# Designs tried in a protein design chat: VHH binders against Probable tRNA-dihydrouridine synthase (dus). Part 37

Target 1, 316 residues: Probable tRNA-dihydrouridine synthase (dus), of Aquifex aeolicus (o67533)
Amino acid sequence: MNFKKGEVILAPMASYTHSAFRRLCRRLGADRTYTELISAVGVLRNGIPMKLAYFTEEERPIHIQVFGSNPEEIAQASVVIAKELKPDFIDINFGCSVPKVLRNKAAGYMLQCPPLMGEVVKETVEALKPYGIPVSAKIRLGFEKDEVERIVEELQKAGVSLIAIHARTAKQGFSGKALWHRIKEAKKVASVPIIGSGDVKSWRDIERMFEETECDGVMVGRAALSNPWIFKEFKEKRDIEVGLKERMDFILEELSMMTEYMSREKACAEIKSQIVQILKGVPNSRELKTYIVHAENCKELVKRIEEAKERELLYA
Below, E stands for the ipSAE of ESMFold2; O stands for the ipSAE of OpenDDE; V2 stands for 0.75 times the mean of E and O plus 0.25 times the DockQ between their complexes.

## First folded at step 18 (VHH; framework vhh_8fcz_2)

Design q4 (from g1 with F107L; at its last look DockQ between E and O 0.91; V2 from the best seeds 0.82)
Fold by OpenDDE, look of step 18:
Structure q4 (fold): chain B 316 residues (1-316), chain A 121 residues (1-121)
Amino acid sequence: as target 1 above (316 residues)
Amino acid sequence: QVQLVESGGGLVQPGGSLRLSCAASGFTFSDTWMNWVRQPPGKGLEWVSGIDPSGGSTKYAKSVEGRFTIIRDNDKKMVYLQMTSLKTEDTAVYYCARDSPGFTQPLFDYEGQGTQVTVSS
């Protein structure tokens, strides 16, 4: 599905943006979703990791995100994915700054060599032509040095259809302030749509990013974990107070959906991280958080979540 | 400390054969996927082959499938790569790499200096 100007997108986040969470964010108003980053080599060696790649029609338009270091590998893996899963986009990750990933000369490491990035995109675009699946890229401003204009130009020459820019360098990681003005500068040299990202904490920030950078879309990351209603807030242009009950219902629904692509036991284990995130929006929830996440099994976890619903006034 | 020491590289003509060896230490070898990766001149890291902990399953990149064979010896903590029908495109520094612990996807720990393989007429 083609990108439309003004979209607000759920950012890919490792360990969080699985199918259930993406679906729920779509229901709350996210216009587009991305999978977690998937290893190209992993796909080639082990097959498509369906826990990461599983998606429903509700999540469309969806970008399956791939990372690697070798253009041929990435292209081959992308074809495997395209053929089997038929996403709306294949997204190449050039932004992950996790040290182990960088040591493999992948993702954000590649920002050091824009020509190689171009080769990756070019080969992937060519390989995906028979499937009619466009290629997007998620980038940072650079590895250490900001070279965002050069990077954007290189990717465009290679045939990229959409670029998401996290307005930080790879070395910066998530520290410091995102440089929104650099998104604006990138937009000036771009012939493809530009999605802005970084330090979007509220629906008002989304508006400001559109205004200040003139980007075509805004990607929301960490703010969506604690407040997935941010998408609805943006659409309705108002603050939405979400109580403990609604947050717990969100978690229960997410947990239920997760069982579609993982065991209940694994789902219960993984959802705890989301519980921690979503409770950040609830005042004085520290004890509640500790109580819930220390559940010994799924039954107990669900029970404690249900109990939390009944104790909304205690934490309001 | 994790150690991976590669050996066996050299200069060979197209169509020739080489056997690489890797000595592993400092981790539970028998529980870990082992791999060979290579870095051609001016290019990024490329996965070549992998072998599961038991040695019962082997995987290969398309570029080397049918030509290369990966083998492991858990008793000796050794991994081997038998390369046949070598091509100029196989020229690279070859590294022995383990799957990084704690990751569900294959990230490679390659601690060695690698061994140079040069295929040239």
Scores: ipSAE 0.877, ipTM 0.951, lowest interface PAE 0.5, mean pLDDT 95
Fold by ESMFold2, look of step 18:
Structure q4 (fold): chain B 316 residues (1-316), chain A 121 residues (1-121)
Amino acid sequence: as target 1 above (316 residues)
Amino acid sequence: QVQLVESGGGLVQPGGSLRLSCAASGFTFSDTWMNWVRQPPGKGLEWVSGIDPSGGSTKYAKSVEGRFTIIRDNDKKMVYLQMTSLKTEDTAVYYCARDSPGFTQPLFDYEGQGTQVTVSS
């Protein structure tokens, strides 16, 4: 099996977990990464979206994440991806609850029907057998009602190899608290590895989730955007203070890597949201954020990032 | 605001033919992919076919390829689905849909009640 108990995983996050960011997190100690979610219909109609699906060998083990509303579409798209890219897993997103996705009856919408989730996994597992690529699933506790034990049972019966659980319902979005005890209850009925997710904000939370839930791995989401060093902190069991210069160096390296799989124009547009995230760890950075992200072109953006590296107490 | 009105459904025997129509309004029709999606009884949505803004690129789900033809008329803001060699598995409510603006991957806007296609002997 290509999963080791005790792994700490970078969660898939749309707009953020492209190849460059995944590579940098791997270098900082993340044990496993996932692509952003990829539309099954998009693959079938338009071909593999390489900007989303691109990865390098250092990102392995890598899950390419697919979403859709239809078992046959998801299975067919998964075969197209598996043939061309040979990821370590195809992952099925059953958690995304963005309104447009729900209106398409995709991803998190399917939490309302665990048998349909099972059908999706079963068809995908069967379609991927000739290629030797296992299927993983990323779920929530349920749509509105928590049904996580039933969902886990349906998925493992269908042949899923690994399940990541965000311990909220789809209706919660990110409101309320993640209910970690529900991950523990899911683990009790599971015969496959369980990755726990939700409200992991520090390396100490990673330890606490392992202890409280007995999960097989811990997934870090939004906290990794402002603190990619959380993986190193966990491995070294200490807080790591990262100043403005090192944060900007991270961004410059990320931007350089992004041009390997997207245009410089697109990379400069997309990196702005990452800059906002990484600067959350810098006190009094509001004016700096505004200055940098309002750059009118790539040349100006890079110049402003370089200028920021030389400031210690920008707005005391 | 956006309106997509489907018509042309009905009861047909296996092997038969049917032509669906969709009248579109409330958006710049000629700038977007148009699609047919369907919902079989008791099942989720299935993408059936799509056609790019120019009408020059048509795409089909594997299950309907060779049997269905998507056509658009940008002057009349119409989309059609010519269905032939119909099978009982084609029984569904058919919806006309545009690609949602502001997304790089297909997500669908559909506003109509759809049109029922029933294939039964």
Scores: ipSAE 0.692, ipTM 0.891, lowest interface PAE 1.3, mean pLDDT 92
ESMFold2 (binder alone), look of step 18: mean pLDDT 81; pTM 0.826

Design q5 (from p4 with Y110F; at its last look DockQ between E and O 0.88; V2 from the best seeds 0.81)
Fold by OpenDDE, look of step 18:
Structure q5 (fold): chain B 316 residues (1-316), chain A 121 residues (1-121)
Amino acid sequence: as target 1 above (316 residues)
Amino acid sequence: QVQLVESGGGLVQPGGSLRLSCAASGFTFSDTWMNWVRQPPGKGLEWVSGIDPSGGSTKYAKSVEGRFTIIRDNDKKMVYLQMTSLKTEDTAVYYCARDSPGYTQPFFDFEGQGTQVTVSS
């Protein structure tokens, strides 16, 4: 599905943006979703990791995100994914700055060599032609040095259809302030749509990013974890007060949906990180958080979440 | 300390054969996927082959499938790569790499200096 100007997108986040969370964010108003980053080599060696790649029609338009260091590998893996899963986009990750990824000379490491990035995109675009699936890229401003204009130009020459820019360098990781003005400058040299990202903390920030950078879309990351209603807030242009009950209902629904692509036990283990995130929006929830996440099993976890719903009366 | 020491590289003509060796130490070898990766000049890291802990399952990149064979010896903590029908495109520094423990995706841990393989007429 083609990108439309003005979209607000759920950012890919490792360990969080699995199918259940993406679906729920779509229901709350996210216009587009991305999978977690998937290793190209992993796909080729082990097959498609369905825990990461599983998605429903509700999540469309969806970008399956792939990372690697070798153009041929990435292209081959992308074809495997395209053939089997038929996503709306294949997204190449050039932004992840996690040390384990960088050590493999992948993702954000590749920002050091824009020509190689171009080669990756070019080969992937060519390989995906028979499937009619466009290629997007998620980038940072550079590895250490900001070279965002050069990078954008290189990717465009290679045939990229959409670029998401996290307005930080790979070396910065998530530290410092995102440089939104650099998104604006990138937009000036771009012939493809530009999605801005970085330091989007509220629906008002989304508006400001559109205004200040003239980007075509805004990607929301960490703010969506603690407040997935941010998408609805943006659409309705108002603050939405979400109580403990509604947040716990969100978690329960997410947990239920997770069982579609993983065991209940694994789901219960993984959802705890989301519980921690979503409770950040609830005042004085530290003890509650600790109580819930220390559940010994799934049954107890659900029980404690249900109990938390009832406690809303105590916090109201 | 994890150690992976590669050997066996050299200069060979197209169509020739080489056998690479990797000596592993400092981790539970018999429980770990072992891999060969290579870095061609001016290019990124490329996965070549992998072998499961038991040695019962082997995987290959399409570029080397049918030509290369990966073998492991858990008793000796050795991994081998038998390369045949070598091509100029196989020119690279070859590294022995283990799967990083604790990850669901194959992140490679390679500590060695690699061994140079040059295929040239």
Scores: ipSAE 0.871, ipTM 0.948, lowest interface PAE 0.5, mean pLDDT 95
Fold by ESMFold2, look of step 18:
Structure q5 (fold): chain B 316 residues (1-316), chain A 121 residues (1-121)
Amino acid sequence: as target 1 above (316 residues)
Amino acid sequence: QVQLVESGGGLVQPGGSLRLSCAASGFTFSDTWMNWVRQPPGKGLEWVSGIDPSGGSTKYAKSVEGRFTIIRDNDKKMVYLQMTSLKTEDTAVYYCARDSPGYTQPFFDFEGQGTQVTVSS
């Protein structure tokens, strides 16, 4: 679908931004969402990983994110996905720099060679023309040194429709600060919309990034895990206090939705990391967190979450 | 401790055949997907083929399907790639790789130096 200037976007985050979480963030005001990254070789060898690729119509506009090391593989996997699932965009991850990804010469590794990034986008754009599905890219400033203007130029010449920029290099990982002024400089050379990302921790940071960088959209990452209400806060331009009961209701709804695309047992195992994140906003929640996440099975987990709702004042 | 040793490459004319071999050690070979991955001159890595632990499921990149056959021998801890109808675009260094343990999507462990395949007239 069309990109609208002023969007606030939920960043893709491995292990966290599955369908349920994306839907809940959409309901809280996120304008656009992305799947977790999907291996191009995984699609070609094993078929589409439906647990990662599953989405509902509520999640549109949806980007299905692909990563790989090879232009033809990424393009072929993108066609397989586009034919079956018809997302609004295929997104190419050029930012992930975890050691295993780099050892496979994938994703963030390619920041070392902007012309190769251009080849990936060009091949994918051409392969997707019959399906009318545009290509977006998620990048960092560069691998070791900042080359963001050159990277933007290569990608737009290749036909990219939208670029999200995390304002750190791959080598930085999460260290140091996101250099927001570099997003502004990238915007100056761009002929396509630019989404800014990095160190957005509050709804006020969202405003500040729009003001400082003149970017077309702002992407929220880790802050959304502990505070998915950040999207509503920005929309309403106010702080929103969210107590333990509402946080646990969020978790119960998320858990219920997860069973649409994974087993109940897997959903109960996976939700524990989100429970840890959502409880960061609750004072004196250490013992409660331990109690809930150490549940031995799914029935016990749900019971302990319900108990927490009834005892809100005890832990507030 | 994990070792993967590739061999069997060489120079061959278009239309010719070669068999690549990979000797594996240092892990439970029979529990692991095995793959061939190649690097053509001036290009990045390209996945060629994979075979599941039992040998019952074989998968191929579109560019080699029908021409290449992946085979494993769990008793000898060997993986092979039988290549036929070779084309100049098959020229590359070929690597044997196992799936890294602990992931739900494939990531490859490379341990060897690879074996060169050159297809030219």
Scores: ipSAE 0.712, ipTM 0.900, lowest interface PAE 1.3, mean pLDDT 92
ESMFold2 (binder alone), look of step 18: mean pLDDT 81; pTM 0.829

Design q6 (from p4 with T32A; at its last look DockQ between E and O 0.81; V2 from the best seeds 0.79)
Fold by OpenDDE, look of step 18:
Structure q6 (fold): chain B 316 residues (1-316), chain A 121 residues (1-121)
Amino acid sequence: as target 1 above (316 residues)
Amino acid sequence: QVQLVESGGGLVQPGGSLRLSCAASGFTFSDAWMNWVRQPPGKGLEWVSGIDPSGGSTKYAKSVEGRFTIIRDNDKKMVYLQMTSLKTEDTAVYYCARDSPGYTQPFFDYEGQGTQVTVSS
């Protein structure tokens, strides 16, 4: 599905933006979703990791995000994915700054060589032509030095259809302030739609980013973990007070959906991270958080979550 | 400390053969997926081949499938790559790499200096 100006997108986040969470965010008003980061080598060696790649129609338009260091590998893996899963986009990650990823000369590491980024995109675009699947890229401003205009131009020459820009360098990681004005400058040299990202913490920030940068879309990351209703807030242009009960219901629904692509036990283990995130929006929830995440098994976890619903007044 | 020491590289003509060796130490070798990766000139790392801990399963990149063979010896803590029908495009520095423990996707730990393989007429 083609990108439309004004979209608010759920950012890919490792360990969080799995199918269940993406679906729920779509229901709350996210216009587009991205999968977690998938290794091209992993796909070629082991097959498509379905835990990461699994999605439903409700999540469309969906970008399956791939990373690697070798253009041919990335292209080949993308074809495997395209053929089997038929996403709306294949997204190439050039932004992840996790040390382990960088050590493998992948993702954000590649920002050091825009020509190689171009080769990756070019080969992937060519490989995906028979499938009619466009290629997007998620980038940062640069590895250490800001070179966002050069990078954007290189990717455009290679045939990219959409670019998401996290307004930080890879070396910065998540530290410092995102430089929104650099998104604006990138937009000036872009012939493809530009999605802005970085330091979007509220629905008002979304509006401000659109206004200040003139970007075509806004990607929301960490703020969506603690407040997935941010998408609804943006659409309705108002603050939405979400109580403990609603947040716990969200978690229970997410947990239920997770069992579609993983074991219940694994789901219960993984959902605890999301519980921690979503409770950040609830005042005085530290003890509750600790109580819930220390459940010994799935049954106990669900029980404690249900119990939390009944204790809403204590944390309102 | 994880150590991986590659050897066996050299200059060979197209169609020739080489056998690479890797000596591993500093971790439980028999529990680890072992791989060969290579870095061609001016390019990033490319996965070449992998072998599971038991040696019962082997995987190959499409570019080398049918030409390369990976084997391991858990008693000696060695992994080998037999390369045949070598092509000019196989020219690269070859590294022995361990799958990083604790990850569901194959991140590679490569600590060695690698061994240069040059295929040229």
Scores: ipSAE 0.860, ipTM 0.944, lowest interface PAE 0.5, mean pLDDT 95
Fold by ESMFold2, look of step 18:
Structure q6 (fold): chain B 316 residues (1-316), chain A 121 residues (1-121)
Amino acid sequence: as target 1 above (316 residues)
Amino acid sequence: QVQLVESGGGLVQPGGSLRLSCAASGFTFSDAWMNWVRQPPGKGLEWVSGIDPSGGSTKYAKSVEGRFTIIRDNDKKMVYLQMTSLKTEDTAVYYCARDSPGYTQPFFDYEGQGTQVTVSS
């Protein structure tokens, strides 16, 4: 097991934590990364979706995250991925609860049945033994009712090696507050490392989560989209002021890396969401954001990003 | 509204054959991957087979490969599952499902009540 107590982890986030973003966060101090979630049936029917599964060695330790509704399918897809890509972990998503996922009885839907979650983990652990790849799980507190202690017990009995807990129920989505004390209660019954997640918005929140929950690692989600420097801030124990030029340089580097696993036009379309996120940290950026993301093509997008950099350099 | 109506199930002995049918409406049938998914007694859903929009690519779960054949007729908006060499573990309710549009990974739309297949001596 290569998990170290004290890690700060980049959370898996659909549409965002592709290879380029993971690499940049690793360079900024993230200790561990996860791919976006990958459909088990998709792997079995269509093969490994390399746009989602692509990673480089600098992204290790890397978890390739799968989701599904059927233990045998998840285990089979995990073997296909493990043989081809040899990630450090296969991670099972038990937290995603967007309507389409729930209608397919996948991921967060299974929080309603902890024994089924255990079956999924047990079958996947057994199927992966010949390859030496451990299984991790990302969960929430429960579906509607908090059952986190029972869920942790089922998963560790089934052979899970590491559990990340977002301290909300599936029904909450992102509403309400993350209940960090429930992570502490989960730690009390755990015999495997616990990663705490939910409402971590600053490097000081990372410290506070370690202190309040006694978790073994802290996972940063959406805050990393607007502030990838949060990892470096935690390592250096200080606020880091990041201006417009450095944020745009981050975007340009990310865009360049994205072309390794998707077309340039696709990369330029997809990067717009990250541009929106990273500009949240720039005061008076509303019109700038609109100007940049409304570019009609990749050439214009890059030009507008470069213009923004030149503006800050002139006044910095 | 998307509609999928499964039929053709029944009781059959091990080693027997059966053909399932699915009538589709309410969407552009020729643009969609179509699938068969089954639910064995007391178990969750299990993907069985899929066929691409043209009918040129067919895919099968390992457990049914070589025994089942998925077929589509775009003019009639029909999907079929030809089942042979049936085993008791094939006992399930069989559902026809389309891939939800707008996704690069499969999510299944289920609209029918399914059709029961029982394999028993």
Scores: ipSAE 0.693, ipTM 0.895, lowest interface PAE 1.4, mean pLDDT 92
ESMFold2 (binder alone), look of step 18: mean pLDDT 83; pTM 0.844

## First folded at step 19 (VHH; framework vhh_8fcz_2)

Design aa1 (from q4 with Y110F; at its last look DockQ between E and O 0.88; V2 from the best seeds 0.82)
Fold by OpenDDE, look of step 19:
Structure aa1 (fold): chain B 316 residues (1-316), chain A 121 residues (1-121)
Amino acid sequence: as target 1 above (316 residues)
Amino acid sequence: QVQLVESGGGLVQPGGSLRLSCAASGFTFSDTWMNWVRQPPGKGLEWVSGIDPSGGSTKYAKSVEGRFTIIRDNDKKMVYLQMTSLKTEDTAVYYCARDSPGFTQPLFDFEGQGTQVTVSS
């Protein structure tokens, strides 16, 4: 296993953590990356969705994250992925709480039945042995009831190599406060490395989580969208002021990279959500945000982003 | 409102055959990928088969490949699953499911009560 204690990891986030963003975060100091959620059934029916699964060597170590409801399907899909893409890990998602996903009895829904989670992991581990690819899991504290110790123990028995814990229940979604002390308790019963996640908003929070929970790694999610420099801040143990120009340069570079695995038009459409996130760190940028994201085409979008760079003094 | 009504299930011996039917309404059927999924006792939901909107492309789980055939009739808004060489492990509640329109990956919308298929000697 290639996991090192003390890693700061970019959390998987749907619609955001595609290859370009992952690479940029790696450059800024993220130690590990995860893909967006990939449907096991989707892989089996349609093949590997390369828009989601595409990655470069720069993104390693990388976890390709899969979700499903059936142990055999997940294992089969994982083998397809392992054979074709050879990631560092296959990650099983047991944490997504999106209603549509839950209705399919997948992901966070499975937290209601730790034995079934174990079966998924066990079958996947066994299936991946010929490829030498370990299995990780991303979990929550439970579906509705907190059962994190039981879940951890079940996954360990099944052969999981690494567990990431979002310190909320599935029912909570992203509401309420993440219970970091529960990560600490999970760590006490764990024989595998534990990655903590939830309510990490600054590089100082990363330090605090390590200290308070004694976890082996920390995932950074939403905070990385508005401030991908959080990884650099952590490594350097200082606040980094990032101006509008640098933020727009980040976006332009991301957009350029995105064209490696999608059309320019699609990239221009999708990057707008990231622009909204990255501008959260710029004071009084509401009008600028609106102006940029309402571009009618890619040419206009890029032009407006370039113009924004010249307006840095207005937002500094 | 979306409706999917399954029928055709029953008790059959190993090696037997059944044909399931699904009547769809309340959405643009001819533009939607249709699927059969099943829930075995004590197991998670399992995808069985899918068919593209035109009916020109069909997909099957490995467990049923060569034994099951999915067909659709867009004029009648029907989906069928012909099952042959049935095995005990095919025992499950079978659901007709459409691809969720808002998701780029196969998430299933199934509104029906399903139809019970029991394979036993």
Scores: ipSAE 0.854, ipTM 0.942, lowest interface PAE 0.6, mean pLDDT 95
Fold by ESMFold2, look of step 19:
Structure aa1 (fold): chain B 316 residues (1-316), chain A 121 residues (1-121)
Amino acid sequence: as target 1 above (316 residues)
Amino acid sequence: QVQLVESGGGLVQPGGSLRLSCAASGFTFSDTWMNWVRQPPGKGLEWVSGIDPSGGSTKYAKSVEGRFTIIRDNDKKMVYLQMTSLKTEDTAVYYCARDSPGFTQPLFDFEGQGTQVTVSS
């Protein structure tokens, strides 16, 4: 099985964890990455969405994440992806609780029926055997009530190879607190590696998650958007101060990589959300953020990013 | 404002045929992918077929390929599903759905109660 105890993982995050961002996080010490979630029906009707599914070899081990409502659709889409792209894992999203996704009875909706989750995994595992690609799952504690031990048992009986647990219910969304002790309880019934997730905001939280839950890996979500250096901080066991120049260099590198799988115009439009996130760690950045993201075109956007770098140098 | 009204279901024998209809209103019909999605008894949703805004591209689930045909009439704002060689496995409530606006991947808007298709000897 291609998983090493002690890994720190970049969580899949829709709109954010495309190839460029994953590569940069790998270079900063993330041990494993996941694509954004990909619709099974979308694959079957429209073909593989290459903007979402694109990855390079330096991003391995890579999970391509699929969501849907139907076991056969998820399995069929997984085969299409596996045959074409040969990821290290196909990951099934059982956690997304965005209202439209729930109305389509997909992803987090399935937490209401653990046997159906097992059916999804079993069909996908069987369909992928000829390709030698294992199946992982990303779950929550349950839909409204916590059923995490039952869910873990259903998934491992179905042949799942790895489970990531966000320690909230689907109904919580991101409200309340992640209940880390429930990850520990899930670990007790697991015969496969367990990745813990939820409310990991610093490298010290990564240490605490390992200690409190005894999980096999820790997944970092939104904290990595504002601080991709969290992975390096954990490996070096220290805070790393990152100034405006280095943050803007990160963005310029990311933008350059994005043109490998999307047009430059689209990359410039999409990078603005990453700019907003990465500037959260910069003091007095409100006006700078507005200035940069209101650029009218790619040329102006890059110019404003370069200006921000030069301002730091002038006042150093 | 958005309405999708399914009709044309019924009881048929295996090997039989049915045509399902969907009347659409309340949105710019000619700009939207339209789909048929079904729910067999005791099971979840299954995507059946989709047709692009122009009608030039039609797509089908593997289970219905070659037996079902999706058709749209943009003047009448109608979507149809012509079903032939029906099997007992096709028994389900059939829903008409548009692609939800504002999403980069297909997610469906359902509005109607669906139409029941029962294939039984």
Scores: ipSAE 0.742, ipTM 0.911, lowest interface PAE 1.2, mean pLDDT 93
ESMFold2 (binder alone), look of step 19: mean pLDDT 81; pTM 0.831

